VH-VL binders against Translation machinery-associated protein 16 homolog. Designs and how they scored, part 32

Target 1, 180 residues: Translation machinery-associated protein 16 homolog, of Drosophila melanogaster (Fruit fly) (q9vxy4)
Amino acid sequence: MTNLRKELEKCKHPNSRKTKALGKKARRQNNKHKVRLGHAIKSNITGEKLSWFLGQIDEGRTEPLRPQELEDLIELYFTRFDEELEQINLKQSIGKHRANQHAARKDVITMTLEKERNEFRTGGLELMNLCDPLKLKMLRDWDGSALSVQHLKLDLVSYNMLQRLKEQSKKKETSEQMET
Key: E = the ipSAE of ESMFold2; O = the ipSAE of OpenDDE; V2 = 0.75 times the mean of E and O plus 0.25 times the DockQ between their complexes.

## First folded at step 21 (VH-VL; framework fv_ersodetug)

Design o4 (from n3 with heavy chain Y53W; at its last look DockQ between E and O 0.50; V2 from the best seeds 0.66)
Fold by ESMFold2, look of step 21:
Formats: sequence, C-alpha cells, structure tokens
Structure o4 (fold): chain C 180 residues (1-180), chain A 118 residues (1-118), chain B 112 residues (1-112)
Amino acid sequence: as target 1 above (180 residues)
Amino acid sequence: EVQLVETGGGVVQPGRSLRLSCAASGFTFSSYGMHWVRQAPGKGLEWYAVISWDGSNKYYARSVKGRFTISRDNSKNTLYLQMNSLRAEDTAVYYCAKDLPSEGMDVWGQGTTVTVSS
Amino acid sequence: DVVMTQSPLSLSVTLGQPASISCRSSQSLVFTDGNTYLNWFQQRPGQSPRRLLYEVSNRDSGVPDRFSGSGSGTDFTLKISRVEADDVGVYYCMQGTRYPYTFGQGTKLEIK
C-alpha cells in the first residue's frame, strides 16, 4: 500500500502551482506550512490549515480523496512540528543549563497536538471533508483569504468517520462484484 | 584562564585512523557542550560535530557521519574526535570549541593539523 | 542544511575607511523563540577564529565599537566603521538557528 506521505512529497511544486493558479481564482497556498501557535485568530488558523491541506493535493487532481488518503494527510499534518521539536530537543540537551530553553514553545506544540489528536479520535477535526468532490472543489476555488474562509462550510472529520467510509467502500465493492 | 588545546594531528595514509584530543581548562567542562570545526588548507570553516555536556547526545554533519565519532571524558576534561577511514578531503586544521547557549562558540583551541596523503 | 552566502568574497579597503560585508541565508534564521542566531567571526592570519558578534548585533566582550551588525530574516550585514591595520583577516558569518551549524564562505579583508 502506497505511503501517501511519500506520494504527496513528490508532487510539491510551490512556485509552479502558485504561478499556474493565476487563471483560476487567486488562492494562497502554504506548502509545508509553519504555524505560530498563540498568535492566530480562529479564521486565520483555519485558513492556514486549509492552505496546508490544499498544498498537499496535486493541482491537476479531479477525483476526491479516498478515506485512507485523507487519514494519511491528517497524520502527516500532526508531524508538521517534528523538525522544530528535534531542534528544540537537541538544543536543550547540549548544555547542562540549557534544559529550559524553548520550554514554553515546546509546551504549546505539545498541547496543540494533544488537542488535535484527541479531536480527531473523538468528535472530529474541523476540516473540509476532501472525500467529497463538492468540498474538494470548494477548497480549490477558495481565494486563500481569511475573509472568505467563512464561506467554506467546514466538516468534523474524525478517525471513526473515516473508518466508516472505508467500510462503506468495501460493502459497495463487494456488492458490485457479486452483480457482475 | 579558559583554554582549549588540541593534540593528535599528523600525517596519515588514506583509509587509516586518527584520534584527536582537546584538553580543556579554566571552566567547568562537564557543564558545556563541545564542538569540532575544521578548515581545509586555504578554505573556509566547516562545522562537523557537537556533543552534549554529559555525552548522551551527539550530532554530526552529513559529510562525516558514520566515519567520525565525537566523545568526551568529563573526569579528564577532554573532548575526543575519532576519525576512521580517512580520506584526502579530510585534510584540514581541526578546532575544538566551547558551546554557548546563544548558539555560538566563544572559546576555540589553536587547532591541530591532519594531513591525509599517500 | 541552511546555506550561508557571503559577499564580497574579497574586500580591499583603505585604512580608516568603512567596510561592509553581506551575509544571506537560504532560509529565515529566526528560531521559534523569536531570536535570530546569526554570528560573525574574525580569523586573523595564522590565528584561530574569534567571535565578534552574536544574535545579529550583540558585540562580544573585547570587540571594538567600530564593529556592528544588522539585518533580519535572511539578510545580514557586518560593518566596520573605520578599518584598522589589525582588521586584516577573513570574516565568517555563521548561523546557529538550526543544526547543523553552517558558515558562509568567508570574506577576506585586506588593506590597500
């Protein structure tokens, strides 16, 4: 089974995609998005999050994501601070009295990821359900501005919702094979 | 006074090994990380490795990873660089340097010269 | 790895005149704590490197007032307000924001 993270990394061409988007509704894309925790307005956080997900999807793709693909993107999103955490942990370890360096930032990252993982495992993360072709089109047509993000009708995307969608795909596949 | 003194340089053939030592004095060696930096003849500075104060964590530049090992003995106030499988491009002056929390190096040794030649 | 690019690579200055050395990084040197870990080192002929400036503009102890640093993000400058004979040597910028630490190529300063 193809690792979606590897496939999505191969499709990243920020300048080319940015340039080609001029003929479409102008949109802001933030590939490999870095998030400044504690400074964001909710709409700005949402816009940056959606831009991150949009940046992981090839501009020419027309089909909606499979449930596993969306799940893999969400797990990839949770790793967005890995490089920063690696640097913090290394820096803290170097000197005997450096252990407290960057502790506040590390705490904010930890709390944010714990909250997001818990939301994903319970009632869902506030996202666009990119398994829905209408939602994918709405995200592609978004101009990337925080002002217009209010017009995007968000969904609650949970781990359990994605598992149910996988099971529904299996049932449909089995039924269609039995008919033929 | 704070001092770092490197020893162990010399002329060696490709494929051989050398161990560099850096003797520290005038500060609490066991509280600070330590770095190795090298400078090829007529070239610029290149950072190669750091070791944490207790030796529990190490980081290497990609160019030397797997061939060089940084280590320390806090009871002897000494930093080491074990260099294996030496290549001609490892010819350089090697400096040890003391870590700073401000992400720099304030005290440098005088350097020791490693020459790798047939 | 963060690539550090210095310009010029060689600089010839009349004694008593100002000098400027540029350093550019391939990515922002602002770390998550808001600090910018850009250092400047001086290496006089036949000597070990000596740190001049840290965190862009902070002068290390014993460094003369005529050395100053400025810049932000990816663009940085070392200035010497009046070059003296003792300033001959090679100057390096170095970023400490992300491991591995990386140096610029060096700028050789000589007196006309």
Scores: ipSAE 0.686, ipTM 0.907, lowest interface PAE 0.6, mean pLDDT 85
Fold by OpenDDE, look of step 21:
Structure o4 (fold): chain C 180 residues (1-180), chain A 118 residues (1-118), chain B 112 residues (1-112)
Amino acid sequence: as target 1 above (180 residues)
Amino acid sequence: EVQLVETGGGVVQPGRSLRLSCAASGFTFSSYGMHWVRQAPGKGLEWYAVISWDGSNKYYARSVKGRFTISRDNSKNTLYLQMNSLRAEDTAVYYCAKDLPSEGMDVWGQGTTVTVSS
Amino acid sequence: DVVMTQSPLSLSVTLGQPASISCRSSQSLVFTDGNTYLNWFQQRPGQSPRRLLYEVSNRDSGVPDRFSGSGSGTDFTLKISRVEADDVGVYYCMQGTRYPYTFGQGTKLEIK
């Protein structure tokens, strides 16, 4: 970025073919940088989310989660900031002039939770379907790095998806009981 | 000068009630949260309650939750602690302390002694 | 609850010599705003507690410069560069990052 800016400053005529070309190149580089930064941020957020879920799974578990277990885990995930929010609310209330203290953080948390809950209720939360034994194994084998998140095949896990899986599981259990 | 003065301590039997008071002066009492801290004989300090500046929010340590009630009267510049169902383990010097923006207690009272004995 | 652990629990120091007290928390004391709400209190014999330091290293008004605080995350230290006779008492660390607030066990400072 620094070299292109220096070159642009050396251009005598703003409307010269050279100046326009350099400007276009600078914009392209800036856009590429923004895109890369966006991807990096997304990978970090996804990595943190996956790390949280991994941390909730018992060490040595090889069996996939039941659909109800995954639903319960997702509901627990939505409560991951409850303690922090409680502390923020308490701290804001203690002193008369603390009403705006930590407001930015509180807003980010609230917005994040609303978004995630909405995704889960509609199109699905971007996660790994841990009811799939292959996905569970993939998550367990993951090194926890944000860089390797791109190698993980993520799913859209929705409330409706989990309900369908529950129904399928009940049907299988009923069929197995009839065969015995 | 900022001052806090606790009163209401005494000797009581188990199961009885006692009300402590803390009179504040030298600062705008209604702008600050207030704390209660106790110290059993020969023991360390134990935080157990806080009240917001307007009294709208209260938080208690687990050890006293349901038995003790923190309150305040800003018109009188006074903090209160209602202690019910007193136990021998509640025997202590009770301090009131002023809250700080930096999440501490900069000013303490001299304390009032509560003794619970049969 | 955050557990605060002080060491040593008792310290005997010669007048004019330095003293050091350690405080460890069971959890990081860094709050969401990036601040660390660790306090140090002094309680002289027969007196009420007095705050010495807030946010790890900031001295309250009237506290001598011979008192200093350091540390980060979970490990903190109170230092007295030259112990004086009036420094006799019990010192407490306290976390104010999360409710309930919690104190260390206290460290008794005595003069040899």
Scores: ipSAE 0.752, ipTM 0.931, lowest interface PAE 0.6, mean pLDDT 93
ESMFold2 (binder alone), look of step 21: mean pLDDT 91; pTM 0.921

Design o5 (from n3 with light chain R98Y; at its last look DockQ between E and O 0.55; V2 from the best seeds 0.68)
Fold by OpenDDE, look of step 21:
Structure o5 (fold): chain C 180 residues (1-180), chain A 118 residues (1-118), chain B 112 residues (1-112)
Amino acid sequence: as target 1 above (180 residues)
Amino acid sequence: EVQLVETGGGVVQPGRSLRLSCAASGFTFSSYGMHWVRQAPGKGLEWYAVISYDGSNKYYARSVKGRFTISRDNSKNTLYLQMNSLRAEDTAVYYCAKDLPSEGMDVWGQGTTVTVSS
Amino acid sequence: DVVMTQSPLSLSVTLGQPASISCRSSQSLVFTDGNTYLNWFQQRPGQSPRRLLYEVSNRDSGVPDRFSGSGSGTDFTLKISRVEADDVGVYYCMQGTYYPYTFGQGTKLEIK
């Protein structure tokens, strides 16, 4: 970025073919950088989310999660900031001049939770379907690195998806009971 | 000078009630949260309650929750601790302390002694 | 609750010599704002506690410069560069990052 800026400063005419070409190149480079940063941030957020879910699964578990277990785990995921919010609320309430203390963090948490809950209720939360034994194995074999998140096949896990899976599981259990 | 003065301590039997007071001076009492801390004989310090500047929020340690009530009267610059169902393990010096913006207790009272004995 | 562990529990120091007290927390005391709300208190015999330091290393008004605090995350230290006779008492660390606030066990400082 530093070399292109220096070259642009040396250009005598803003409308010269050379100046326009350098400007276009600079914009492209800046856009590429922004895209890379965006991807890096997304990978980090996704990595943190997956790490949280991995941390909730027993180390010796080989069986996939039941749909109800995954639903319960997602609901638990939405409570992951409850303690922090409680502490922030307590701190804000104690002193008269503390009302705005930690307001930015509280807002970010609130917005994040609203977004995630909405995604889960509608199009789905970007997650691995842990009811799939292959996905569970993939998550367990994951090294926890944000760089390797791109190699994980993520799913959109929604409330409705889990309800469908529950219904399918009940039907299978009923059929197996009838065959015995 | 900021000062806190605790009163109301004494000797009581188990199961009885006692009310402590802390009179504040030298600062805008209604702007600050207030704490109660106790110290059993020969033991360390134990935090057990805080009240917000306006009295709207209260938080208690698990050990005293349900038995003790923290309150304040800002018109009188006074903090209170109502202690019910007193036990022998509640025997201690009770201190009131002023909350700080940096989330600490910068000023302490001299303490008042509570002795619970049969 | 956050557990605060002090070491040593007792310290005997010769006048004019330095003293050091350690305090460890069971979890990081760095709050969401990046601040660490660790306090040090002094309690002289027969007196009320007095705060010496707040946020790890900041001295309260009237506290001598011979008192200093250091540390980060879970490990903290109070240092007295030259112990004086008036330094006899019990020292407590306290975390104010999380409710409930919790104290260390205390360290008794005596003069040899």
Scores: ipSAE 0.767, ipTM 0.935, lowest interface PAE 0.5, mean pLDDT 93
Fold by ESMFold2, look of step 21:
Structure o5 (fold): chain C 180 residues (1-180), chain A 118 residues (1-118), chain B 112 residues (1-112)
Amino acid sequence: as target 1 above (180 residues)
Amino acid sequence: EVQLVETGGGVVQPGRSLRLSCAASGFTFSSYGMHWVRQAPGKGLEWYAVISYDGSNKYYARSVKGRFTISRDNSKNTLYLQMNSLRAEDTAVYYCAKDLPSEGMDVWGQGTTVTVSS
Amino acid sequence: DVVMTQSPLSLSVTLGQPASISCRSSQSLVFTDGNTYLNWFQQRPGQSPRRLLYEVSNRDSGVPDRFSGSGSGTDFTLKISRVEADDVGVYYCMQGTYYPYTFGQGTKLEIK
């Protein structure tokens, strides 16, 4: 709900950049054109993802996320298709001849989530490490445009990285308590 | 050719139960989902429940969830609505309707009247 | 739940004149397949409902072509080009895009 304004801005930016690239290069077979189009598509996907995460954080919060908070937010992100999947699954079940309705969309969602969960459990999801105060500030300062998202320095946020950050936070908290 | 006939309506006291039946003919009943829709006196239509073609899945409007149970017997080409803990606000004409892949209901029964009165 | 709002709720029309009924949804009725599952039903006095239109503009079998539907997204219209005596009744829009299915409040059409 908090991201409705950002979603509208995001739609404007991706369309404009894609059409500009195509308008100038579309009629010529050019390796640089193909690379530029690929970058524009990736920027839109990344921008939507970052906007989702930004929208889950209170506007007034300036403190970085605790590692558990970021982990919880990533798990919430994995549930973002639950309502759509519930509708598809119900519709498919209703009639014998409806079993294949929306199968392509369901497959895309399933494959996307499987890939994202595997990335999180291995080398990491391409995100901003919101446990880092500089990264949180950079995300909050971001104007939401696909152009500026290309300049953001992303991190690979993995389950193992978050566990290490939890352990580092415990050691820092313990050290500060021992200074009393 | 496609026909649905509801039965089982009547006058009942609040807190009692009633079972509605919907007899289907003219189509392969076991291939289609079925819906229940009601209409309170002087009011509009309200969708209440759907059951899958094989009975394996069901979905209810929030207002009746937990009190009403939709079921079917494909060997008898019959849809059922078990209504428990009836309230005065459940007074309505109850229709059964055949599901379509186009997300609608093309054939409706004539309806059966349930009156919940103390 | 998707809220369906009809206007007007009552409509008095002279025989042979056109009628128009508006239906608005609280959110887009375009599902993930690109289809819009907006239905129109007619309920004549003392009768059960009958579907007139499905997927915005498609007439069911036996529905005369003086009934037409239009609209997109959240705004939809049922038009009757020439009202006849048999058109008296209540008209409902219904969205089937998302469970639970929801109806508009109904529009009562009368001959004046």
Scores: ipSAE 0.681, ipTM 0.905, lowest interface PAE 0.7, mean pLDDT 86
ESMFold2 (binder alone), look of step 21: mean pLDDT 91; pTM 0.920

Design o6 (from n3 with heavy chain S102A; at its last fold request DockQ between E and O 0.55; V2 from the best seeds 0.69)
Fold by ESMFold2, fold request of step 22:
Structure o6 (fold): chain C 180 residues (1-180), chain A 118 residues (1-118), chain B 112 residues (1-112)
Amino acid sequence: as target 1 above (180 residues)
Amino acid sequence: EVQLVETGGGVVQPGRSLRLSCAASGFTFSSYGMHWVRQAPGKGLEWYAVISYDGSNKYYARSVKGRFTISRDNSKNTLYLQMNSLRAEDTAVYYCAKDLPAEGMDVWGQGTTVTVSS
Amino acid sequence: DVVMTQSPLSLSVTLGQPASISCRSSQSLVFTDGNTYLNWFQQRPGQSPRRLLYEVSNRDSGVPDRFSGSGSGTDFTLKISRVEADDVGVYYCMQGTRYPYTFGQGTKLEIK
């Protein structure tokens, strides 16, 4: 539906008041609409996340990311709200009566980042493993549409998974050096 | 009866320092942030700096960062601008202005003129 | 920094005629709370600036209803429905959405 797509484009975060209100509206209609709405919201959030990662790699690059490169991108992703937080913190500090300005937004950002960092350190973030050349190609070939993102096969990318990939790369590098 | 009065302007040589004062009355000075804005001769308005109500936080335009220091003394209801290493391009009328929570400046002083000339 | 661009930079208006001043920002002035912190100031000859409008269209206390503001996102307009002699001066838009605050170049209004 065209109007659902329009409403979805304005939803940037799963915990926002807009996404909560949209979810409640869907529940009041019927279960079929609830399922389709839930998929649309999840697809949009996932699509924006994947677009962010795609935008950080050079357009001409064809080789997969090294595990450290992907780890660095994930840490960079966690800083995506820094400029907004700096503005909120400054605005809150200026006047005695301004201390609570934007507090709800600041809380949402904090909760989002805490959840994402915990996921990365445990079972993994839902991402594409860009250390895999097939996954990088699939992301590169993706048209950027939130609707088509559901056809991408996501991975759980964790801190531990990346450390294991570093060790595999280290062992291969050592073996090649010893052969000469 | 909310009033802001700037003083301390004058003619100074390049490389010298000058301290501007802004005396506030008619409102609870210690509850509000304060701004400095300047206007070069024949030019438009340029925002320069803000200081928080308690003086604990400050933000500067990049053009003056490191040379100018905003400060306040809430016991005297006074805002200050310390201007070091003055340059000819710092010649302007300097206004102080009171902060508003809705991201504006509602009360302005009459301005004080700084002329940097060799 | 958000760049604010005004047009025209100068205008001459016959008494009693309308005037319109445009202001364009380099990025959206809508903050994360949904509010748009676009201000308009008037500076009469030899005087300090005074705020006319805040949050796009709200008139400050004592501002006549012949002054009105409109616009959204990046494009904004100040209108004076009937220009009076006391309206001579320079008009500035200013964004307060994000630090540093930035002004437009100013629009000088003259009576012809």
Scores: ipSAE 0.691, ipTM 0.905, lowest interface PAE 0.7, mean pLDDT 87
Fold by OpenDDE, fold request of step 22:
Structure o6 (fold): chain C 180 residues (1-180), chain A 118 residues (1-118), chain B 112 residues (1-112)
Amino acid sequence: as target 1 above (180 residues)
Amino acid sequence: EVQLVETGGGVVQPGRSLRLSCAASGFTFSSYGMHWVRQAPGKGLEWYAVISYDGSNKYYARSVKGRFTISRDNSKNTLYLQMNSLRAEDTAVYYCAKDLPAEGMDVWGQGTTVTVSS
Amino acid sequence: DVVMTQSPLSLSVTLGQPASISCRSSQSLVFTDGNTYLNWFQQRPGQSPRRLLYEVSNRDSGVPDRFSGSGSGTDFTLKISRVEADDVGVYYCMQGTRYPYTFGQGTKLEIK
């Protein structure tokens, strides 16, 4: 980026073919950088999410999660900021002039949680379906790097999806009991 | 100059009650949270409680277990600590401290001594 | 609760020599705003505690420049570049990042 800026500064005529070409190149580079940055941010957010879920699973667990276990885990995930929010609220309440302290962070947390809850209730939360033994293994084998998140096959896990899985499990259990 | 003066300490028997006071001066008392911190003889400092600037919010250390109540009267620029069901382990110097916006206690009183003995 | 651990618990220093006190927290003291609310207090014999440093390294008014603080996350240090006779007392670290506030055990500084 530093070299293109220097080259542009050396251009005396803004409408020269060279200047226009350099400007176009600079714009393309900036756009590419913005796109890369956006992807990096998304990968980091996803990586943090996956790391959180991985941290909640016992290291010795080899069996996939039951649909109810995954649902409970997702509900627990939505409470991950409760302590932080409690501390923010506490700190804001102590001094007369502290009412606006940390308000921006509180807003971000609130918006994030609303978005995630809405996703879970509708189209699904971007997550690995941990009821799938292959997905659980993939998550466990993951190196925890945001860079490698792109190699993970993520699913859209919704409330309705989990309810369907629960129903399927009950049907299988009933059929197995009838065959004994 | 910001000043805090604790009073109300003394010798009491176990099971009795005592009320400590902290008189504040040199600042707008009603704008700041206030803390109580105690120090047992020969021991370290222990945070006990905080009260909001208007007295609407109160928070306690777990060790207080509901026996102590923090309160304030902004019209008198005074902080209080009501101590009930006193025990020998409550023997300590009790300090009031002014809350600082940077999440600390910048000014402390001289402390008042509470001795609980049979 | 956040546990604060100081080391050493006692320190004997020759006048004019430097002193160093360590404070470790059981959890990161970085808050949501990115600030670290670690405080250092001095308590001279027979006196009330006095705050020396706030947010790891900021000196309160009237605190000599021989006092300095450093550290990040969970590990913090108070340094006295040249110990004077008036520095005798007990030093406490305190975290103000999370309620309840918690203190270290204290470090007793004596003059050899």
Scores: ipSAE 0.780, ipTM 0.942, lowest interface PAE 0.5, mean pLDDT 93
ESMFold2, look of step 21: ipSAE 0.688; ipTM 0.904
ESMFold2 (binder alone), look of step 21: mean pLDDT 91; pTM 0.921
OpenDDE, look of step 21: ipSAE 0.770; ipTM 0.938
ESMFold2, fold request of step 22: ipSAE 0.691, 0.680; ipTM 0.905, 0.902
ESMFold2 (binder alone), fold request of step 22: mean pLDDT 91, 91, 90; pTM 0.915, 0.919, 0.915
OpenDDE, fold request of step 22: ipSAE 0.778, 0.775; ipTM 0.940, 0.941

